# Ledger of designs, part 5: miniprotein binders against Uncharacterized protein slr1840

Target 1, 371 residues: Uncharacterized protein slr1840, of Synechocystis sp. (p73408)
Amino acid sequence: MRQILIAPDSFKGTLSAGEVCQIALDVLAPEFDCVAHPLADGGEGTLEAIANNLDGQWQTVRVQGPLPDQTVDACYLWLPQEETAVIEMARASGLPLVPVGEHNPEIATSYGTGELITHAARRGAKQIQLAIGGSATNDAGLGLLMALGWQFLDSQGQSVGWGGQALGKVAEIIPPVLNAFPQVTVLCDVTNPFYGANGAAQVYAPQKGADPAMVQRLDQGLRHFARVVREFDGFEINFPRAGAAGGMGGGVAWALETKIESGFTAIAKLTQLEQAMAGCDLVITGEGCFDHQSPQGKVVGGVLELAKKINKPAIIVAGQCQLSQTVLPNVLKIFSLVGPDMPLEKALQHPQTALKKRLVQVKQYLIQSQN

## First folded at step 21 (miniprotein; from r52 with L40M)

Design r59
Fold by ESMFold2, fold request of step 25:
Structure r59 (fold): chain B 371 residues (1-371), chain A 82 residues (1-82)
Amino acid sequence: as target 1 above (371 residues)
Amino acid sequence: DLEEEIRELLREAEELIKQYKELTEQGRHDEAREVLYRFMLLMARLRYLAFWLGNEEIYERAWELLEEMLEIVRELERQRSD
């Protein structure tokens, strides 16, 4: 038990994955040699988790914001050794950037995300990992593609403009002459199709500010755009995952021939999680999940699957967890932050203290198990 | 010619700024908003062309014009609230 890998998700709302790692390092040293490997699933904390694992350089770029009259300073992570840029769409085109009362997916544009891609390409990126969660948009990536040089014209030969309102106007597609850009991989964990009852507009546009009438207009726009794309080059854009981020999944898959990967899988590959785990004797993973007794999240599940594959024992530290170690053969023990000595409200108020207390118990368990 | 397109876009941008000021001063606010929208699309196109051509001078000029317009918008909105 010489080296322990600390590979957690964030404890959402309380502790970042990096903070969880630091607390574990502080508690388990000097008795154990710990390696921090904070993780994420392509959502909150993704760039930070990668920056903690790799020698990355933050790039701040002024770009078009989600609202047409808005500019934002958006950052992405440049990984020069990997020749890779990691971009979170939400930093340029995300719902949190839109003031309360101004949420409107019919006008919100993904143009700024496309500008981040062009900036990364100019810096020398050969690969882009594009996390598309948290978007304000329902434009099928139209704005992003326009920033890469695509033109979308209406029946009068005029630009259709930006936002979900533009989709139904598209009559002609003109691809860019310049077609040299980095290989783009989209980080996507949802399976929603482009349009329809389970499509982008019906499922996700309400949380982006769409009332029922707007949802119907957006869905019809997506259907129209899908028809125009099919007529243009035969591509069937209404496939599983295509509805992610207001149709971004479909739009970029069509136009950029992108790979689509789960967020955890992409991050695990990029940070070389398997190699790091192979070099350790045991892995500690975990997640918040304070208010719900659901199965473990994608990070914890992915770490456990890998640990089983390469025969490494695991310990789980979570806000609450109802799975027993008897159904998880490589899991030595599960520690819940919430318990008789740490009620839920206290754990939420003092998450660092709650985590530290459980990690002390993990340490004691490990010392006793080694004797 | 691509350089001709850039020159025309710059000329059009200056005209849209003038139109925005005129319409706002005349109280024609819906029309002014449409002019602003067209201006923002035009500036995005100009930034794309300048960036891919490697013309940093025009790229920075496009951002300067955009910020000039947005400052005009903010100042005229403040005057209306007075």
Scores: ipSAE 0.717, ipTM 0.916, lowest interface PAE 1.1, mean pLDDT 89
Fold by OpenDDE base, fold request of step 25:
Formats: C-alpha cells, structure tokens, sequence
Structure r59 (fold): chain B 371 residues (1-371), chain A 82 residues (1-82)
C-alpha cells in the first residue's frame, strides 16, 4: 500500500478540508505517497475545495448584494480547462452578507448571483456549477432570473421589484431576448417542495429573518408564482428540491436547462474523485462527527459508497464516532479524534493537535498492516 | 428599442436621485428608501442592457451613478445622526 487518497470533508467549526489534508500529508509523508483531495457538499468551503483540486482562476466581480441598497465584490472560480464556472450564491446573495438585524427575505434579492452567472457566461463558460447554500433569499430566484433578462411585471405593467415580496405581484412574465446561457447544475441536498408545509418559506424563511406572518406571505407568494408559471408555459414548479434556497431550485429549473444534483456528487465529478481514488490503494476520509446520518448523502458517505463501488479500502478519521465498524464492511478502521487520551474539550480547543495525534496512529496502523 | 430604454432609465435615475434628496430633507425616510430601492433596480437593468449590448461606457456609467447615489445616502444618514 503506497498511494493514499486523502478525501475529507471539513471538520465543521474547527478545520477546513484543506487543512485536514495538509495535516495528513505532513504526518503520512514520506512513508506513504499521499494525494490531497479536499471535498465539500456544496455548502461552505465548496469553492476552496474545488480550487485546491483544480487549476482554477479566482474571478472577482462587483455585483448587487443581497439587500437592494448593497453592492458586493463577489468571487467565483473559473476553470478554463473544463470551461466551467463554479459560483457560490452565498458570495453575492448570502445570509452572512446581510448585517445583523437586517435579515429580510421579503426584500433580499438573488440578483447578484445572476450577475455572476452572466459574467461567467461572457467569459465562455459552457457549464455553471451553482452552489445555493447559505442564501439570504426567498425570491424563487426571481432576482437571478432578472439578471439573466427575465422580466416580471405586475397587473399595472410595472416591475414587481426584488425579494420574496415580488412573487405575489407577478402577473406577466417576459422571457429574455438577448442571450443564451450555459447549462446550470444546481448543487442541492434538500428535497423540500416549492411551497406548503414543507416548502421553502415554511421551512427556511424563519432562519432568514421571517416572522410567522412573513412566512405566510412568502408561502402565498410562492403559490401565486407557481400558478403564474404554470399558466405561462405549463411547468409544474412544485417538485422535490424546488424549495432549495428559498425556491431558487424551482425558479432556475423552470427558466434554465438545469440539473439538480447533490453537492457531493457534482463536486466529485468535477474534481474527478473516482479517477483519483482509482489511482490510490487506500482512501482516508473524515468529518467532524460521523453518526448514523453520515452514510446518507454527506461527503464521508459519498466517499465510502464510491470506495465500495471500485473496491478500495477506506479509513475514517472522525472528530467523534457514534457508529460501530460492523455497519461499514469496506471500512478498515475508524479513528476518532476524541478518546480517552483526548477529551472533547481539548480536541475542540486544539483540533490540529488532535487530528495529528490520530493520524500518527493511522500511520502506525498502516505500517503494521504492511508487515 | 433597447437604446431608448437605456436613455429612459438614465433620465429616470437622475430624477430618483433628486427625489431621494427631497424626501430625505422632508424627513420622509421610508419613502426615500423606496426611491433608493427603485433606483438600484434601474441601475441593475441598465447594467444588464449595457452588458449584453456591449456598451462598456453605459455599463461603467451605471456603476458610477450607483456609487454617487450611495455616497449621497451615506452623507445624508450621517447628517441625520449628528
């Protein structure tokens, strides 16, 4: 066993996927040939994970911010070899860009994310990877679509404006006439429908600053917009995943040739994880907490499924582990950062030291397994 | 005619700047905010049109006008807090 793929997620709240890889390289090399392959789920750290795996060019663009009166310098990744742009909505239309106390999904707009897509299209992108995690918006992608040339008019023929407040006012839809866009892949792990009890507004608007009355208005707006879209072209926007990012999943799927994929799946394809793993003898993966949900749709679960598919052994290095090894037949061993020699508090205070200590044990285990 | 739309947007933008100042001077801050949001929407549309028409001059002018407006907003807010 000579070549090891290191394909972790972030240890949420402590270490980035890149930092985990670097610590692993520092410990395991030169005794083992290690390849760093940091991963993400389409949430926070997605661009950084991709940039660490591919020869990406950071592009900074001045765009509309999440609030109507805000502008931001947003960055995205240009991948010239793949003719692909990777865009995080959170960089232009994200919740962290909104000042504390000003969170309002009735006025927050996705317009700046649409401007990033436009910039990428002009740069020659054939594909857009759109991470939609961390949005401030419940506008069904209305702002984004407006930046792409869609017009939404009220009963008086005036623009409905921006934000979730605009949705219930839409009476007429005018498609763009100036441009064609590349294929968009939306990175999404949620299955929420567009509206209703499990819809965008009811589930996610509260965390974006909506009170119960606002949630009801936003949900009614989504229902109205869904009706108008159906009347416009017959599209049923109320499908699973349509509720992602305040209805953007539905809006983008309606207006654009869009694929909705899990964040892990899209990133794994883009970064050629399967090819990288095929070239290695072993994969080491990990996350902050490996629990009963970890095998289902997260980075570690995806890596383990892929490893099983191509008959590669795996090692898990987790912050905490709540699962027995018997549940994962392709896993050689699970190493927990937390243990009798490393209390949880100490591991949280010194995550680098805790990880390094476990990776030394991994190294010892691997050396012993070769004998 | 998209060129005519650009001209109309520019004219409307200038009027909105004036209205914002007047409303703010009158202490009508909520209405001034609505004018600001409308202005930002117009600038966004202007950028869209200029970008796809390849009119770099108008694209940059839209950003300049936006920056000028935001400077006015900041200055008037400062004066209100003093």
Amino acid sequence: as target 1 above (371 residues)
Amino acid sequence: DLEEEIRELLREAEELIKQYKELTEQGRHDEAREVLYRFMLLMARLRYLAFWLGNEEIYERAWELLEEMLEIVRELERQRSD
Scores: ipSAE 0.571, ipTM 0.855, lowest interface PAE 0.8, mean pLDDT 90
Fold by ESMFold2, look of step 21:
Structure r59 (fold): chain B 371 residues (1-371), chain A 82 residues (1-82)
Amino acid sequence: as target 1 above (371 residues)
Amino acid sequence: DLEEEIRELLREAEELIKQYKELTEQGRHDEAREVLYRFMLLMARLRYLAFWLGNEEIYERAWELLEEMLEIVRELERQRSD
């Protein structure tokens, strides 16, 4: 094995994808020539993974935060060669920005995410890759759209304001005069519809701070907004994926005519993962997955699918592994950080040590396999 | 006329700051909070308009007014807790 691609997800809660790569580079050298290709699926760590693979310029912008009386300095990644900005909604409008006791999707706004988009447009972006995970909001993207010049008015002709509470007040929609914004692609893997039993409010608003009564108000607001949109231009906003990020998927698809794409697929294409993998003899991928019951992540699955497609062998390193080599024949070996010699509690307390230990075992396995 | 709207928003912003102080001095804190909310919406609208006009001075003025209001909010809330 001459050249190894290290293409992991982050080990969420413990190690970034870049840290995983660096540990692997340190352990496997000099016996193996390793290429770092940290990945993400459109959620946490997406900008950092892309920045590791491409020459990007971090842009810090003062914007509206998720709470009405909050401002934040939010970052996005500008890729001038690709004329593309990569924006994580959560950096301007995300739940981590809100103190735990102040979570309230009835008032939280996506306005600051829209301000990141306007900044990127003014900088020259022709394309926006918008990652919408981790939002604090249930406003269907109203705040974002207002930052782009859309006006949403109540029956008295006044602005409906911000937050999920505003959705039920909308009586009139006034599109912006200028609509020459960059092409926006939403990075999304959830399939929830806009409203209803499996919709944005019922499934996700509780985690954002909504009690049961608020969940019902938010869902009714989304239903009302859907009706107003249909009356406005005939668009049927209640489709699969529309409920992502508190209805953001539906709102931007409607107003900006966006595409919704898998996060992993978009990132893999942007960072040219296939080309990098084709130049290597073997791929090592991995994820934290310390929750024994969680399904395999999109990054690992996507890397393995690509490796199979272009006939590359793979090794998996994960926090806890539920995969079988029989199910994935292109996988040579699976290494779990957690085991009899590394209990879960110790692995979580000392994740770098746990990973190093397993990567030494990977190295030993590869040396023995060379003959 | 966007320039006229901006001038109207700037005048309203300064009036809202005055109203916030007056309501807070009168102990009418829920009404003061509503004024603050309205102010924040107005500043967001002002930043949008400044963007489309390419007017850096108005854009920075909107942020200056916002910082001024938030400093007033923090100072008056500190005095209340004393």
Scores: ipSAE 0.706, ipTM 0.913, lowest interface PAE 1.1, mean pLDDT 89
Fold by ESMFold2, fold request of step 25:
Structure r59 (fold): chain B 371 residues (1-371), chain A 82 residues (1-82)
Amino acid sequence: as target 1 above (371 residues)
Amino acid sequence: DLEEEIRELLREAEELIKQYKELTEQGRHDEAREVLYRFMLLMARLRYLAFWLGNEEIYERAWELLEEMLEIVRELERQRSD
């Protein structure tokens, strides 16, 4: 009996990675020994994928929301055996938490994300995996750092306050009195620098609600903050990836001396994907990819790279894919949910049915290869 | 001294609540909003200090004051729309 690892990403907008795994188990498990290993890349579904793989404890904390007059109940995942907390910034400081007409990166704060970190530290965390996608903010992590005890003062000795508007006011930096916190690793795949034409404000602030004048003010604030940091301790904050999440990448790298890792790599290590794959004969992976001609996700690519490294054959199941398996030599076959018998609109309306249909075809393919 | 800072934050928080009510009654809504934002920042700082010092009483009081202020904001908005 073949042993099959089911290691997919979510089918974005339709099925979680866990749901994909469950449908695959339902179709394949009677005939095959299947192991579910749902994955994510540090964005949508990251906490849920990790919770499906590891004994974790959800922690819900009342924290500061992205708007100054907003509070939210945000959750993170505590992994006691690993002494690790996994935190998604967007659950405390994310753009979806802000009503559409109230998007404003000049006032939005990352303070609540910092409050999740302090809670995890009190819980006993020695390591934080911080996913920073989907933020509402352009504050360079100032709010987060204030929650960890940093103070940022203007030329009059007063707090600069919250939001991107605060960056240009910083004249003095006072490190925290209580400076024992877990090591933070930032999960990030964005390469933008802190400021400039390709920086946080110019590239990402418009989709967070900034008009052109605000974009210019935010970029100037980031430049000013970079100068103040350099004068404070010599750190050059304008490096690749520093612009992620409105400058959070740079701010936490500076203040917390963090490591930045790809989301897939960090999750694969944490959930021991290589060990799980080594114990199986075959890997099935996949992603939604309904709006592209071929899989291009970091999960699928990472799974295939690992499968090739340890000589495991792979099957891809994707929402839409036009590539042949000869382009991907470690791939036995590619199955697309969308095809002549399943048009795109029908697959989007009935993703579970579409996936099940293709997994039945995967099952038949595998049975034929056993005979 | 962190305990001294906590005392000052609590005193200022009560004063900001009073200022918010006064400015709102005078129709000075932009200034009232800035007072509200200052208050929220102070409550965040108070929660930080209380949490790290392990002072559950002050931590809970910071949340209670925060919710008191937000209820005042909602009630005064109701009166304005009437």
Scores: ipSAE 0.698, ipTM 0.907, lowest interface PAE 1.2, mean pLDDT 89

Design r59
Fold by OpenDDE base, look of step 21:
Structure r59 (fold): chain B 371 residues (1-371), chain A 82 residues (1-82)
Amino acid sequence: as target 1 above (371 residues)
Amino acid sequence: DLEEEIRELLREAEELIKQYKELTEQGRHDEAREVLYRFMLLMARLRYLAFWLGNEEIYERAWELLEEMLEIVRELERQRSD
């Protein structure tokens, strides 16, 4: 019996990777031996995808929320066998946690994310995977670092406070006295530098509630902070990916000497995707929209590259496929949820039904290919 | 001395609670907000210190004080809206 690995991304806005896997299992079993391996890109659904693959323990911790006067019950994933915590900053410092109309990246703090790290450390984490998507913040990770014992003082020797507003006030940096934190890996797919036209503030602060004047102030704050860091230890914080999560990528990389990896790469390693794929005859992957960038994209592209590397055939199931004639190595066929029998609107309204219908066709194709 | 710092933070926290109430009563809401933010920062520092000292009592006390302050905030905001 042919063994199939089902390794999809989420169909953004419609189905989680786990839901896609379940529907695929429902359709393809028992005719095929199927293994579900939901994936994520380090963005939304990362914890859920990992929890579905590994024996993870959900940990709920009360922490500082994104606003100074806000507290939240944030969850992270503890992996006891791997001694690894997986933390999504969005659970503590995320944009969705900020009430409508109160989005303010000058005030929003990453402190709660740092508290999650401390709790994970206390639990015995040797490694922390830190997903930094969906942030409310443009504080360069100052809040997070403060939670880890860093102090940032103004010219008067007072704490600079929280948020992007604090960046331009930093005059002195005091590292923590005790630094017994596990190795942190930042999951990041953006290549934005710390500041400038493509920097954190200019690109992402508007989405976090910044007006043009605020964007300028935030960018100047990032520039100032970058200078102070250089003066402190010579580190150049203005590198590709440093602008991730409002400069947190840079701040964490500087302070914690952190590795920045793609979300897919980290998750694929953590969930042992290569080993799982090696045990299968075929991989089925997919995402919401398969376009000209998708072969070089995060999850689907990564799966296809891996499949090619280990000589496994692949099938792609996309919500929408814009590539009619793309011959990808080792890709047997691309199936689109949208088709003559399933208009886009209907597929968006009934994603489960659309996926199930297309997976039936995948099943038929696979059966025919064995004959 | 980290224990001394904890004591100082606790004293300052009590003063900030008082200041918040006084400022709010005076209708100085922007200044009250600044006091609140400073209070939250102090509680954060207190939690950090308590964590590293392994002092669970102080760690929990910091959360209790924070919750008390937020209750005060909510109550005073309610009174303003009435």
Scores: ipSAE 0.638, ipTM 0.876, lowest interface PAE 0.7, mean pLDDT 91
Fold by ESMFold2, fold request of step 25:
Structure r59 (fold): chain B 371 residues (1-371), chain A 82 residues (1-82)
Amino acid sequence: as target 1 above (371 residues)
Amino acid sequence: DLEEEIRELLREAEELIKQYKELTEQGRHDEAREVLYRFMLLMARLRYLAFWLGNEEIYERAWELLEEMLEIVRELERQRSD
């Protein structure tokens, strides 16, 4: 019997990656032996995808929220067998936690994310996988670092406080003296530098609530902080990827001497995707892609590249797609949820039904190919 | 050293609560908001110290003080709006 790996991203806004897998298992069984391997790219659904693949323990911690007068109960995933914690910054310091109209990266803090790290360290974590997508902040990780014991002081010896507004005030950096941190790996896929025309503030602060004047102040703060870091220990913080999550990429890389990795790559390694795929004859992957005419996500792309590398054929199931298979040689066929029998609006309203319809077609295609 | 810092933070926290109430009663709301901000920073520092020292009593006390202040903030805002 043909063994099929089901390795999708979530269909964002409609179905989790795990739900996509379950629907595929239900439709393709018993004729095909399917293995579920739900994925994510370091953003939406990352902890859930890992929890579906590994035996983990959810940890809920009361921490500082993104707004100064806000607290939140934030979850991370503890993997005791791997001695690893997987933390999504957005659960403690994310933009969705901030009410519409209160978005303000000049005051939003990453402190609560640092509190998750300290909790994981006390639980015994030796490794932290830190997903930094969806942040509300432009503080270069100052809040996170303060939660780990770093002090940032102004010219009068007082704490600079929280938020992007604090960056321009930093005159003195005092690292923690006696502290052991787990090895932190930052998961991100953007290449933006710390500051400048393509930097954190100019490119990303508007969507976090910054008007043009605030964008300029935030970029100036990042430039000032970069100078202070250079004066402190010579580190050049304005490198590619440093601008991720409002400068968090640069701040953590500098202070914790850690790596920045692709979210898909890190998750694929942690969940052993290559080994799972090697044991199958074919892979089915997909993503929602309802607002585009072709799949372009890092999960689908990464699965297809791996499938090509180890010579496995692939099928794509996507929300919308008009691509020709001629540009995707390892792809046998592409199925679009949206079509004449399933208009876009209906597919968004009834995503389980839309996916099931197309997976029945996938099943029929595969049965015909088994002769 | 760290235990002395904890004692000073607790004393300052009590003083900031008193200052918040006084400023609010005087109608000095911008200054009251700044006091609240400083209080939140102190509570975050206190939680850091308590967690790293493994002092659960102080950790819980920091959360209790934080909730006490936030309840005071909510009550005084309710009275102002009435």
Scores: ipSAE 0.685, ipTM 0.901, lowest interface PAE 1.2, mean pLDDT 89
Fold by OpenDDE base, fold request of step 25:
Structure r59 (fold): chain B 371 residues (1-371), chain A 82 residues (1-82)
Amino acid sequence: as target 1 above (371 residues)
Amino acid sequence: DLEEEIRELLREAEELIKQYKELTEQGRHDEAREVLYRFMLLMARLRYLAFWLGNEEIYERAWELLEEMLEIVRELERQRSD
């Protein structure tokens, strides 16, 4: 066992996937030849993980922010070799960009995300990977589509305006006349339909600042828009995953030739994870799971499934996971950051130190296994 | 005619700036907000058209107008809070 793939997720709120890789390299080298392969699930830190894995160019664009009266400097990642742009919706239309106390999914718009797509298309993108986690919006992607040249008019022939409030006003749809767009892949890990009890508004609008009355209005807006779309071209927008990012999954799938893929799957393909793993003897993966009730992360699960598929042994380094050692036969050992020598409080305060300590134990384990 | 649409959008934008000021001076803040949001829609459409037509001058002018409007908004909000 000479070559090790380090393929972690971010330790959310503490360490990036790139930082985890660097710490692993610093500890395990030179005794082991390690390859860093930082991963993400299409959530927070996706661009940083990809930028640390592939030769990417950061593009900064002035765009409209999540509020109609807001502007932001948003970054996306250009991958010139792959002719691919990776866009995080959260950089232009994200919840963290909304000032405290101003969260309003009836007004919040996805327009700035559409401006990033337009910019990437003009740069020559053949593909766009669109991460839609962390949105402030419940506008079904209307703002995004407006930036792509779609027009949505009310019964008076006026623009329906911004945000989720616009959905219920749509009477006429005018397609764009100027544009051919690259293939868009939406990175989505939810299966929520467009509307209803499990739809975009009912499930996600509360965390975006919606009260119960607003949730009902937003859901009715989504239902109305779904009807208008069906009347327009026969498309059924109420499918699994359509509810992602306040209905953007549905809106983008309707208006653009898009694929909706798991964030992990898309990133694993983009970064050639299977090829990298095939070239290694062992994979080390991990995530910052500190809650015993937190399900196994999508990245760790995906890496383990892939490792099993290609018959590679795996080691897991996790925050506080009593993952039963019996989950997969190819898992050699699980290392928890939290232990008798590292209380939870100390691990939370000093995640880098906690990780280094476990990686030293991983190193010792690997050396002993070679003897 | 997209050039005509650009001219119309610019004319309407100028009128909306005026209306926003007047409504704000009258204390009609909810209506002023609606005017602002409509103005932002015009700027959005203008940026879209300018960008795809390759008209950098109009694209930058749309951002300038937007920034000017937001400065007016901030100044009037400050005056209200004083």
Scores: ipSAE 0.613, ipTM 0.875, lowest interface PAE 0.8, mean pLDDT 90
Fold by OpenDDE base, fold request of step 25:
Structure r59 (fold): chain B 371 residues (1-371), chain A 82 residues (1-82)
Amino acid sequence: as target 1 above (371 residues)
Amino acid sequence: DLEEEIRELLREAEELIKQYKELTEQGRHDEAREVLYRFMLLMARLRYLAFWLGNEEIYERAWELLEEMLEIVRELERQRSD
């Protein structure tokens, strides 16, 4: 074994996937030839992970913010070779952009995310990778679609406005005059339907600042909008994954030529993970799970499945490994950052040191395995 | 048709700026907020139209009007807090 692929997720809250790769390269070289391949699940750090793998150009665009009275400078990633833009809606329509105490999914709009898409389209994007994590919105993508030229009118022929409050007012839908949009791939890991007990409002609106009464109003709005869409063109918007990002999954799927893929799958394809892995002898993957109750990251799972598919051995480096139950036959060893030599508190305070120390042990293991 | 829509949006935007000021002066802050939100929506639509028509002048003008409105909002909010 001489060539190693380093394909980690972010160590959430501590290290980016890129930083993890760099530490691994620094520890494992020159004894091993390492290739960095930082990954993400479509959540935070997705753009950075892709930018580290591909020759991308950061684009900054002034757009509508999540609240009606806000504007933001939002960045997206342009990949000229792939003719692809990677957009994180959180950069334009995200929770962190909303001031403390002003979280309101009845008012919050996805319009700025639509402006990013239009900017990317004009730049020549044939594909849009749309990461929809961390949204402030429950507008079913209404704002985004309005930015793409859709009009939604009330019973008086006036615009319904923005936010989740607009959904229940929609009486008429007017398609855009210009229909030439790139294909949108929504990076989505949830299976929530559009409305109901497991729908967008009931599951995610509380996290976005909705009280129980607001949740009910938002769910009724989603139900109303679903009826109007069905009456408009017969589309059934209440399907699995439609509830993603406050119903944006449904809205985008209805209005645009779209694919809904897992964040990992889309990023793995875009960054050519399989090809990179095929060129290596071993894969090292990992994630920062410091919570025993947190499910295993989709990145680690996806990497392991891919490695199994192409018969590559794998090593896992995790924050706290409860991975005992999902050990694939091709997993050689699991290394936990936390151990007798590195208490959890110390690992959280000094994640770089904790990772480096564990990677030294990985290196020793690999050297011993060659003998 | 789209050019006429642009003209209408600009006219309505100017009226909304006036209405916002008047409502604020009257202490009708909730109504003023609704006017602001409508204004922001109009500017968004204007940007969309200008962008797709390739009219950079109107696109820039839409941002200028938006910035002007937000400056008015900030100034009036400051005066209320004093």
Scores: ipSAE 0.553, ipTM 0.845, lowest interface PAE 0.9, mean pLDDT 90

